# VH-VL binders against DnaJ homolog subfamily C member 27-A (dnajc27-a): the designs that were tried, part 34

Target 1, 260 residues: DnaJ homolog subfamily C member 27-A (dnajc27-a), of Xenopus laevis (African clawed frog) (q7zyf1)
Amino acid sequence: ALRIKVISMGNAEVGKSCIIKRYCEKRFVPKYQATIGIDYGVTKVHIKDREIKVNIFDMAGHPFFYEVRNEFYKDTQGVILVYDVGHKETFESLDGWLAEMKQELGPQGNIDNIVFAVCANKIDSTKHRSVDESEGRLWSESKGFLYFETSAQSGEGINEMFQAFYSAIVDLCDNGGKRPVSAINIGFTKEQADSIRRIRNCKDSWDMLGVKPGATRDEVNKAYRKLAVLLHPDKCMAPGSEDAFKAVVNARTALLKNIK
Short names: E, the ipSAE of ESMFold2; O, the ipSAE of OpenDDE; V2, 0.75 times the mean of E and O plus 0.25 times the DockQ between their complexes.

## First folded at step 18 (VH-VL; framework fv_faricimab_arm2)

Design y59 (from y53 with light chain S93K; at its last look DockQ between E and O 0.67; V2 from the best seeds 0.71)
Fold by ESMFold2, look of step 18:
Structure y59 (fold): chain C 260 residues (1-260), chain A 121 residues (1-121), chain B 108 residues (1-108)
Amino acid sequence: as target 1 above (260 residues)
Amino acid sequence: QVQLVQSGAEVKKPGASVKVSCKASGYSFTNYWMHWVRQAPGQGLEWMGWIYPGESDTNYAQKFQGRVTMTRDTSISTAYMELSRLRSDDTAVYYCAKLIAVAGTWYFDLWGQGTMVTVSS
Amino acid sequence: SYVLTQPPSVSVAPGQTARITCGGNNIGSRSVHWYQQKPGQAPVLVVYKDSYRPKGIPERFSGSNSGNTATLTISRVEAGDEADYYCQVWDRKSDHYVFGGGTKLTVL
């Protein structure tokens, strides 16, 4: 049987353990005390007529447990990377979590050949959502990561996430521990994703088009055309591209109205 | 012993270049980003850029693009920062600093002693 | 580019509490780190991720971060705390590491 190692990552209190326990409740067999910041379990699943034995390490996200976590990054096939949609700081921390893993694997490790399932988790169903789906999906898919909306409270998305996650890990293992080339085609480029992200965070119409306040009509139109070609919905399949394109069109209109 | 030890003070003329070294010991040099930060006399800290020694990747502050080059020699665990076309306002103490990533963020946990570079005619 | 604003100086009597602020647009959504620099020395980390202390830093150093202001608090200030203090963030938009202008803490 195929044996794999998966870990959880993400800030403390984003619901990592709740997601894992909800899915594995009847098959999760704890073998260690959780007081050291790691819950370990073994479960068995069937994917595509293949039996998989899964070693699950549910890792505490608090800074105090860094010295424990760093012992568990090596030889990992899959990562469940979790943030809380109600707390933007947990989403903003995701790049730092990837950096911790890269740091501990070192340059010899190949983080690009590890399957990531990003879980946009709804810990408190009554709390206002701070990270919209398109933002989280863009971040995840631009890195080649799987993305799921989950709720441990309702069970929404959890089974779908684990099924896709394990299927992707099986594909990785069948390709000698390297990601298949077909899994890389996400329908948009890094440049397109970066532009959408920048446009979402811009301050005003000048910033959105990448021109200085006081730019000439020709400068505005040139900047607009570059972005319009890059982000046009017929050529850009990225999450949020339609809204970004509309924003760019509106920014051009606003700027040209006041330039003679 | 975990430390960063930098090369000694330099006096340079305008238009010249300077290359400051930073030797790491007591930790895995290739696993951590190395940053360079300078401080003009009586002024604050100014970030210059970083190198990731394990892969030779670099990122430079926009102000220094085209004038700064960061390199390393992994066989002796040493990072280098070279600043070209020096001018008098490049007079500063130059620090190397180790970046560590912990629990979703990163910060400078170890600094070299600093290298004074004086640019005068 | 992202800007961090610190007061140029803070004066406090020995034994009292010093508060050093770091202002930035929506800084509460960012991780803020604080460094102490004594004259002629390299900076030393005293608070990371808003409120955590590295090993060896006295418990009288603490921090908070919300809204547009992060604060370094030094309780029971002593003469040895006299130094420059810098806040620092990573700015995702520019991918730059940004320091505040520094605050000189004087113990009178």
Scores: ipSAE 0.732, ipTM 0.875, lowest interface PAE 0.9, mean pLDDT 88
Fold by OpenDDE, look of step 20:
Structure y59 (fold): chain C 260 residues (1-260), chain A 121 residues (1-121), chain B 108 residues (1-108)
Amino acid sequence: as target 1 above (260 residues)
Amino acid sequence: QVQLVQSGAEVKKPGASVKVSCKASGYSFTNYWMHWVRQAPGQGLEWMGWIYPGESDTNYAQKFQGRVTMTRDTSISTAYMELSRLRSDDTAVYYCAKLIAVAGTWYFDLWGQGTMVTVSS
Amino acid sequence: SYVLTQPPSVSVAPGQTARITCGGNNIGSRSVHWYQQKPGQAPVLVVYKDSYRPKGIPERFSGSNSGNTATLTISRVEAGDEADYYCQVWDRKSDHYVFGGGTKLTVL
């Protein structure tokens, strides 16, 4: 039987453990060592008519457990990366989590050969959503990660996530531990992604179009045309492209009204 | 012992270049980002940029774009920062600093002793 | 660019509590780190991720972060605590590491 190692990553309280527990109900033998901040479990799953033995290391997100956590990154084949959609800081911290992993694996650890499933968790929360789905998808897909909306509470998206996640790991293993080339085919360019991110995080209409305050009508129009081509709905498949395009249109309109 | 040891003080003329070295020991040099931070006399800390020694990837502060070059020699665990077209306002103590990523955040857990660079006509 | 604002100086008597603030727009949503720098020396990390202490740092050092203000608190201040203190954050938008202007702590 194929044996795989999976770890969970993300801030404290984002629901990593809950996701794992929800999926592993009756299948997971928890050996939680609360003292070390890692919950270890083994489960058997059937993927593509194959039995897979999965070792799951649920890592605590607290900084205190870094010295323990850092030893468990080795030989990882899959990562469940979790954030809370109601808390933007947890999403913003994902880059830091990746950095921790990279730091611990080193340049030879080849993160590119690891399957990542990003879980936008707690979608059931009645609280204000602070991270849009498009933002999460754009970030995840830009890196070649799988993306899922999940609720550990309701169970929504959990089975789908794990099924896709394990399937991808099996494919990885069958491919000699290398990520299949097909998984690398992102349907959008880095430039498109960067533009969308910029537009989303812009301070004003000038910044949105990438022109200096006080730019001429011609400069504004030129900038708009460039972005319009880049983000056109017919040409851009990047998450959030439609909203970004609309924002650019509106920004142009607003600026031109004020430019004599 | 985990430490960063920098090269000695430099005196340069305006328009010249300076190259400061930072030798790492006691940890895996290629696994951690190396940053450079400078401090003018009596002033605060100013971030200049970083290099990831394992891949030679760099990111520079906008202020120093086009003037700063960060490199590394992995065989001797040494990082280099070269600043060109020196001006009087480049007079400062230059620090290399190791960045560590922990639980979704980054901070500097190790600093070199600093290298004083004086730019004077 | 993201800006961190610190008071230029804070004075405290020995044995008292010093509080050094670091202001920033919605800084409470960011991780704030603090460094101590004594004259002629390199900075030393004293608090990371808002409130955690590195090994070797006395328990007298603590941190908090909420809203628009992060605070470094030094209880039972000693003469040896006299130094410059800098707050630091990472700005995702610019991918820059940002330092505050520094606060000189004087022990009276």
Scores: ipSAE 0.887, ipTM 0.962, lowest interface PAE 0.4, mean pLDDT 93
ESMFold2 (binder alone), look of step 18: mean pLDDT 93; pTM 0.930
OpenDDE, look of step 18: ipSAE 0.884; ipTM 0.963
ESMFold2, look of step 20: ipSAE 0.555; ipTM 0.807
ESMFold2 (binder alone), look of step 20: mean pLDDT 93; pTM 0.934

## First folded at step 19 (VH-VL; framework fv_faricimab_arm2)

Design y60 (from y56 with light chain N25D; at its last look DockQ between E and O 0.87; V2 from the best seeds 0.81)
Fold by ESMFold2, look of step 19:
Structure y60 (fold): chain C 260 residues (1-260), chain A 121 residues (1-121), chain B 108 residues (1-108)
Amino acid sequence: as target 1 above (260 residues)
Amino acid sequence: QVQLVQSGAEVKKPGASVKVSCKASGYSFTNYWMNWVRQAPGQGLEWMGWIYPGESDTNYAQKFQGRVTMTRDTSISTAYMELSRLRSDDTAVYYCAKLIAVAGTWYFDLWGQGTMVTVSS
Amino acid sequence: SYVLTQPPSVSVAPGQTARITCGGDNIGSRSVHWYQQKPGQAPVLVVYKDSYRPKGIPERFSGSNSGNTATLTISRVEAGDEADYYCQVWDRKSDHYVFGGGTKLTVL
């Protein structure tokens, strides 16, 4: 049987353990409950016609457990990376979690050949959402990561996440521990993703088009055409591209109304 | 002993270049980002950029793009920062600083002693 | 670029509590780190990730972060706490590291 190692990552209190417990309620047999900030369990799953033995390390996200956590990054095939959609700071921390793993693996650790499943978790369904789906999906998919909307409370998205996650890990293992080329082809460029992120955070039409106040009609139209070609729905499959394209169109219209 | 030791003070003319070195010891040099931060006399701290010594990747603050080059020599665990086309307002203490990532964030946990660079006509 | 605003100075009597603020747009969604710098010395980390202390930093140092303000709190201030204090964040939009302008703590 194929044996894999999976870890959880993310800030404390984002629901990592709830997602794992919800999925594993009938499939996960914990061997022990560690007092060192790591819950360890072993489970067996079938993906299509293959039996997989999964070693799961649910790691406490609190800074006090860093010295324990850093011992468990090596030889990992999959990471469940979790944030709480109701707390933007937990999403803003995701890059820092990747950095912790990269520094502990070192340059030879080959983090690009690890399967990541990003869980946009809805811990409290009554709390206002502060990270919208397109924002989280763009971040995840621009890095080649899987993305899922989950709720440990309702169970929404959890089985779908684990099914896709394990399937991707099996593909990685069957490809000699290397990610398939198709897994790193995300269907949009870094420039497209960066432009969408910039545009969604702009409030000023001048800044959105990258022109200074007082720009001529020709300068506005030149900046617009460059962004329109980059973001056109026919050429850009990125999450949020349609909203970004609409915003660029509206910015041009607003600026030209006040320029002869 | 974990430390960052920088090269000595420099005096330069406008238009020249300076190259400051930062030798790391007591930790795995290639695993951690190395940053450069400067401080003009009587002023605050200003981040200049980083290098990841394990892969030689760099990221420069926009203000210094085109004038700064960060390199390293992994055989002697040493990072370098070169600033070209110096001006009088580049007079500052230049620090190297080790970045550490912990629990979803990262910060500068170890600093070199600083290198004074004076640019005067 | 993202801007952090600190008061230029704070004065406090010995034994009292000093509070040094760091203002930023929605800074509560970011991790804030604090550095102490004494004259002629390199900065030293005193608080990281808003409220955690590195090993060796006295419990008198604490921090908080919510809304548009992060605060470094130094209780039972001593003469040896007199220094410049800088807040710092990583700005994901620019992928830059940003420092506040610094606050000179004077112990009267």
Scores: ipSAE 0.701, ipTM 0.861, lowest interface PAE 1.1, mean pLDDT 87
Fold by OpenDDE, look of step 19:
Structure y60 (fold): chain C 260 residues (1-260), chain A 121 residues (1-121), chain B 108 residues (1-108)
Amino acid sequence: as target 1 above (260 residues)
Amino acid sequence: QVQLVQSGAEVKKPGASVKVSCKASGYSFTNYWMNWVRQAPGQGLEWMGWIYPGESDTNYAQKFQGRVTMTRDTSISTAYMELSRLRSDDTAVYYCAKLIAVAGTWYFDLWGQGTMVTVSS
Amino acid sequence: SYVLTQPPSVSVAPGQTARITCGGDNIGSRSVHWYQQKPGQAPVLVVYKDSYRPKGIPERFSGSNSGNTATLTISRVEAGDEADYYCQVWDRKSDHYVFGGGTKLTVL
């Protein structure tokens, strides 16, 4: 049987353990070692008519356990990367978590050969969503990660996530530990993604178009045309592209009204 | 012992270039981001940029774009920062600092002793 | 650009508690790190991720972060604590590391 190693990553209280428990309710024997901040479990799954033995290491997200956690990154084939959609800081920390993994694996550890499933968790919370689906998806897909909306509480998205996640790991293993080229075919460019991110985070219309305050009408139009070509819905399949395009259109309109 | 050791003080003329070195020891040089932070006399800390020695990837502060170049020699665990077109306001102590990522955040857990660079006509 | 604001100076008597603040827009949602710098020396990390202490840092050093203000607290201040203190964050938007202006702690 194929044996795979999976770890969970993310801030404390984002629901990593809950996601794992929800999926493994009948098969997961948690051996939580509170002293080291790692819950270890073994489960068997059937993917593509194959039995797979999965070792899951649920890692605590606290800095206190860094010295222990850093030992478990090695030989990882899959990562469940979790954030809370109601807490933006947990999403913003994902880059740092990736960085932790990178520094522990080193340049030879090739993160590109690891399957990542990003879980936008706690979607059941209707009170306040601070991270839009498009933002999470853009971030994840731009890195070649799988993206899922999940609720550990309701179970929504959990089975789908794990099925896709394990399937991708199996494919990786069957491909000699290399990501299949097909997985790299992102439907959008880095430039498109960067533009969308910039537009989403811009402070004003000048910044949105990438022109200096006081730019001429011609400069504004030129900048707009460039972004319009880049972000046009017919040309850009990146998550959030439609909203970004609308924002750019509005920004142009607003600026031109004020430019004599 | 884990440490960063920097090159000695430099005196340069305006328009010249300076290259400061930082030798790392006691840890895996290629696994951690090396940063450069400067401090003008009597002023605060200013981040300049980082290099990831294992991949030679760099990120520079916008203020220094086009003037700063960060490089490394992995064979001797040494990072370099070159600043060109020097001005008087570039007079500062330049620090190399090791960046560590822990639990979704980054901080500087190790600093060099600093290199004084004086730019004077 | 994201800006961190610190008071330029704080004075405390020996044995008292010093509090150094670091202000920033919604800084409570960010991880704040603190550095001590003595004259003629390189900075030293004293608190990381809002409230954690590196090995070798005395328990007298603590940190908190909420809302728009992060605070470094130094209890039972000693003469040796006289230094400049800097807060630091990572700004995702600019992908820059940002330092506060620094606070000079004087022990009276």
Scores: ipSAE 0.891, ipTM 0.964, lowest interface PAE 0.4, mean pLDDT 93
ESMFold2 (binder alone), look of step 19: mean pLDDT 93; pTM 0.937

Design y61 (from y56 with light chain N26K; at its last look DockQ between E and O 0.81; V2 from the best seeds 0.80)
Fold by ESMFold2, look of step 19:
Structure y61 (fold): chain C 260 residues (1-260), chain A 121 residues (1-121), chain B 108 residues (1-108)
Amino acid sequence: as target 1 above (260 residues)
Amino acid sequence: QVQLVQSGAEVKKPGASVKVSCKASGYSFTNYWMNWVRQAPGQGLEWMGWIYPGESDTNYAQKFQGRVTMTRDTSISTAYMELSRLRSDDTAVYYCAKLIAVAGTWYFDLWGQGTMVTVSS
Amino acid sequence: SYVLTQPPSVSVAPGQTARITCGGNKIGSRSVHWYQQKPGQAPVLVVYKDSYRPKGIPERFSGSNSGNTATLTISRVEAGDEADYYCQVWDRKSDHYVFGGGTKLTVL
């Protein structure tokens, strides 16, 4: 049977253990104490009529456990990468978690051939959301990662996440340990993704169009046309592109009212 | 012993170039980003860019784009920073610094001793 | 580029508490690192990820980060703590590493 290794990654208290335990129905064998920061579990699943034995390492996210975590990165087929939608700092940390893995794997490691499932987890169903779905999905899919909205409390999204996750890992294994070409095509460019992120984080209408305060009508329209072509519905399938385009249209309208 | 050892002080004229070396010991040179940070006399720290010695990629601060080149020789675990078309305001101490990623963030955990570069006529 | 603002200097009597601030827009959502630099020496890390101390840094060094302000706190200040202190973040938008302007701590 096919044997795979899966690890969890993400800040402390984002719900990594809750997601894993909910899916595995208490399959964790208590081999690791909390003071060492790793919980180990084994489960069996059937994907594409194959029996898959999954070794799951639920890794504590606290900096104190770095020296333990760094021993578990090698030979990993899948990563469950978790953030809390109610705490933006846990989302801001995701790039740093990828960097920790890359530095420990070294240049010989090929992180691009590891399957990532990003879980936008709703730890507290009553808490106001700090990271919306389009922002999290854009970040994830721009890197070729799977993205899911999850709740360990309700179970929402967890089964769907694991099914897609294991299926992608099986596809990787069946392709000689390399990601299939179709899984690499994300349907939008880095420039499109960067523009959407910039528009989301802009401070005013001038900033949104990328022009200086006091820009002329011609400068506003030129900047608008560039963004309109970039975000054209036929050419941009990025998460959040429709909302970004609406914001750009509104910014142009607001600026042109105040010019001449 | 884990350390970064830099080349010695240099005096240059305006328009010249300088190449500072940084030899790493006691850790896996190719696994971590190497950064260059400078400090003009009496001034703060200014990030110049990084190189990832395990691959050929670099990232330069916009201020230095077109004047700075960062390279390495993995056979001797040494990183290099070359700054061209020197001006008097390039007079500074130049540091190499090792970047480490831990638990979702990055910081500089090891610094070279610094190399004074003086640009004067 | 993201901007970090520090006061140019802070003066404190020996045995008292020094507080060095680092201002930035929504800095509370970022990880802030602090470096101590004594004259003629390279910087050394004293606090990372807002509030964690590297091995060998005394417990009198502590940090916090919320809203638009990160703070390095040094309790029971000693003469040996006299140095320049820099805050630092990684700015994801520019993919650059940003330092504050530095704060000279004087122990009088």
Scores: ipSAE 0.703, ipTM 0.864, lowest interface PAE 1.0, mean pLDDT 88
Fold by OpenDDE, look of step 19:
Structure y61 (fold): chain C 260 residues (1-260), chain A 121 residues (1-121), chain B 108 residues (1-108)
Amino acid sequence: as target 1 above (260 residues)
Amino acid sequence: QVQLVQSGAEVKKPGASVKVSCKASGYSFTNYWMNWVRQAPGQGLEWMGWIYPGESDTNYAQKFQGRVTMTRDTSISTAYMELSRLRSDDTAVYYCAKLIAVAGTWYFDLWGQGTMVTVSS
Amino acid sequence: SYVLTQPPSVSVAPGQTARITCGGNKIGSRSVHWYQQKPGQAPVLVVYKDSYRPKGIPERFSGSNSGNTATLTISRVEAGDEADYYCQVWDRKSDHYVFGGGTKLTVL
C-alpha cells in the first residue's frame, strides 16, 4: 500500500484540527501529544481503486512549538494549509508559514513537489468575512495550490477537499514525486495576478492605474489600455479579474473627469 | 557558535561603490534569508533588502532599487551587499541580519556586528 | 508605505516598569517584533510575535499587541536596560520589513 505523509499548517484556532477530525471521525485515532504540540494520526483511504495509508501530523500553530514542528516538515507529500476567512491576519500569515517550511526543507527541499490544499475555513461564520473567495483563490492558484472553502463545523467542503487532495498526492507519487505539468497550467499569468492584487490594495485611482498623481489624460488612457488588455474578462481567467477590470474602468472615468 | 561576521569599515567618495561582506557560521547559510539593514548616525533602522542564498532570489526596498545588489557565495557562507552611486546620506552602519520564519511571521534573530560606511568628499 | 510610530524617548526609574509603544494602523492584526540596541552594538531581538521571548531574554521583557498599538513592557527596569528599542513588522503589500523610529529608554 502507498504510504503518504501529510501535515497541517496555519495559525492557531483556524480549525486545522477540526477539519482533520471532521473527515476522520471514525478512522482517525488521534494521539495528541500536548507536550509537543503535534497530533499524530493514521488513516486508510481509497483513491482511484488504491488503498493509501495516510500519516497525518496535525501541527500546533504556536511559536512555542517551532522547535518540535520543524522536524516534521521533512518527507512531507501533502500540506493542508488553513486560514480563517473571518480573520484576515490568518490569511496574511500563510506566506510566513510557507517560509517556515521552506527554511526547514532548505533549497533541496522542493516545495514544488508537495501538494498543497488551501482551506479557507469557517465559511459558516455569517458575521464577518474578511477574506474574499477570489483573494484566497488567486493567492492559492497563483502558487499552484488547491483551494477549498470549508466549514469544519458543518462539514461543508471537507470531503471534497480531502478527495482532491489525496488524489493529487497519488498523482504526484505516480509521477515519481514530481508535480504533474497539468497542475502547473495556471490559467493566468503572474502579471495578471500581480495587477489584480495591486488593484485590490490600491489607495486611490492614480495608484490603481499605476500613474503618478497629476498624470495627463494621455498617460491615464495609456495606463488604462494596458490594464484593460491584461485584465479583460475574455483574456484573463484569474480570480477577481472581473472586479479588477471594473475597478480600472471606474478609476479611469473618475480621473478623466477631473483632468481638464 | 552561531554568528555573522562583517567586513571592516569603508571610506568612499561620492559616486563610488561599496561592497560589504557578511560571513555566516553555525547554521545552514542557504536555508535562511539574509537581510541588510542600515542605520545612519543617530537615526533608526532602515531595511534595505534580502537575499535567499539557496536560490539567489532577492528583494530590495524600493528606495534602493537600481543601486543595491545583494549576492552570496555559498561555498564560504558569505553574503555581499553592494551599494553604488554613493551619496553623503548613505553614510551609515550597515548590518547583515538573519531572517527566520516562525509560525507565519518573520523576524531577525541574528545580527552582524555592523560595518561603518562613510561617504565623504 | 506602512508606518510604525514610537515615542522618541521614555524615562523610568530603576525598579519601575517601562512601557514603550509602537503605533500602526491595525497593528493588532500584525505580528510585532522588538529589538534592543545598546550604544555601539547591533540590535538584539527581545520579543517576537507580539509576546514571545527568545531564549536568554529575561522574563522582565514582555509584549502585547492590540488595536493600533503594540507595547513592549520592561518590568523591574535595570540600568543595563538603557538602550534604544525598535518595533518591527512585515508589510505584505509592499513586501517590506518596517521598523519604528526607535525609542530611547533612559534609566534615571
Scores: ipSAE 0.893, ipTM 0.965, lowest interface PAE 0.4, mean pLDDT 93
ESMFold2 (binder alone), look of step 19: mean pLDDT 93; pTM 0.937

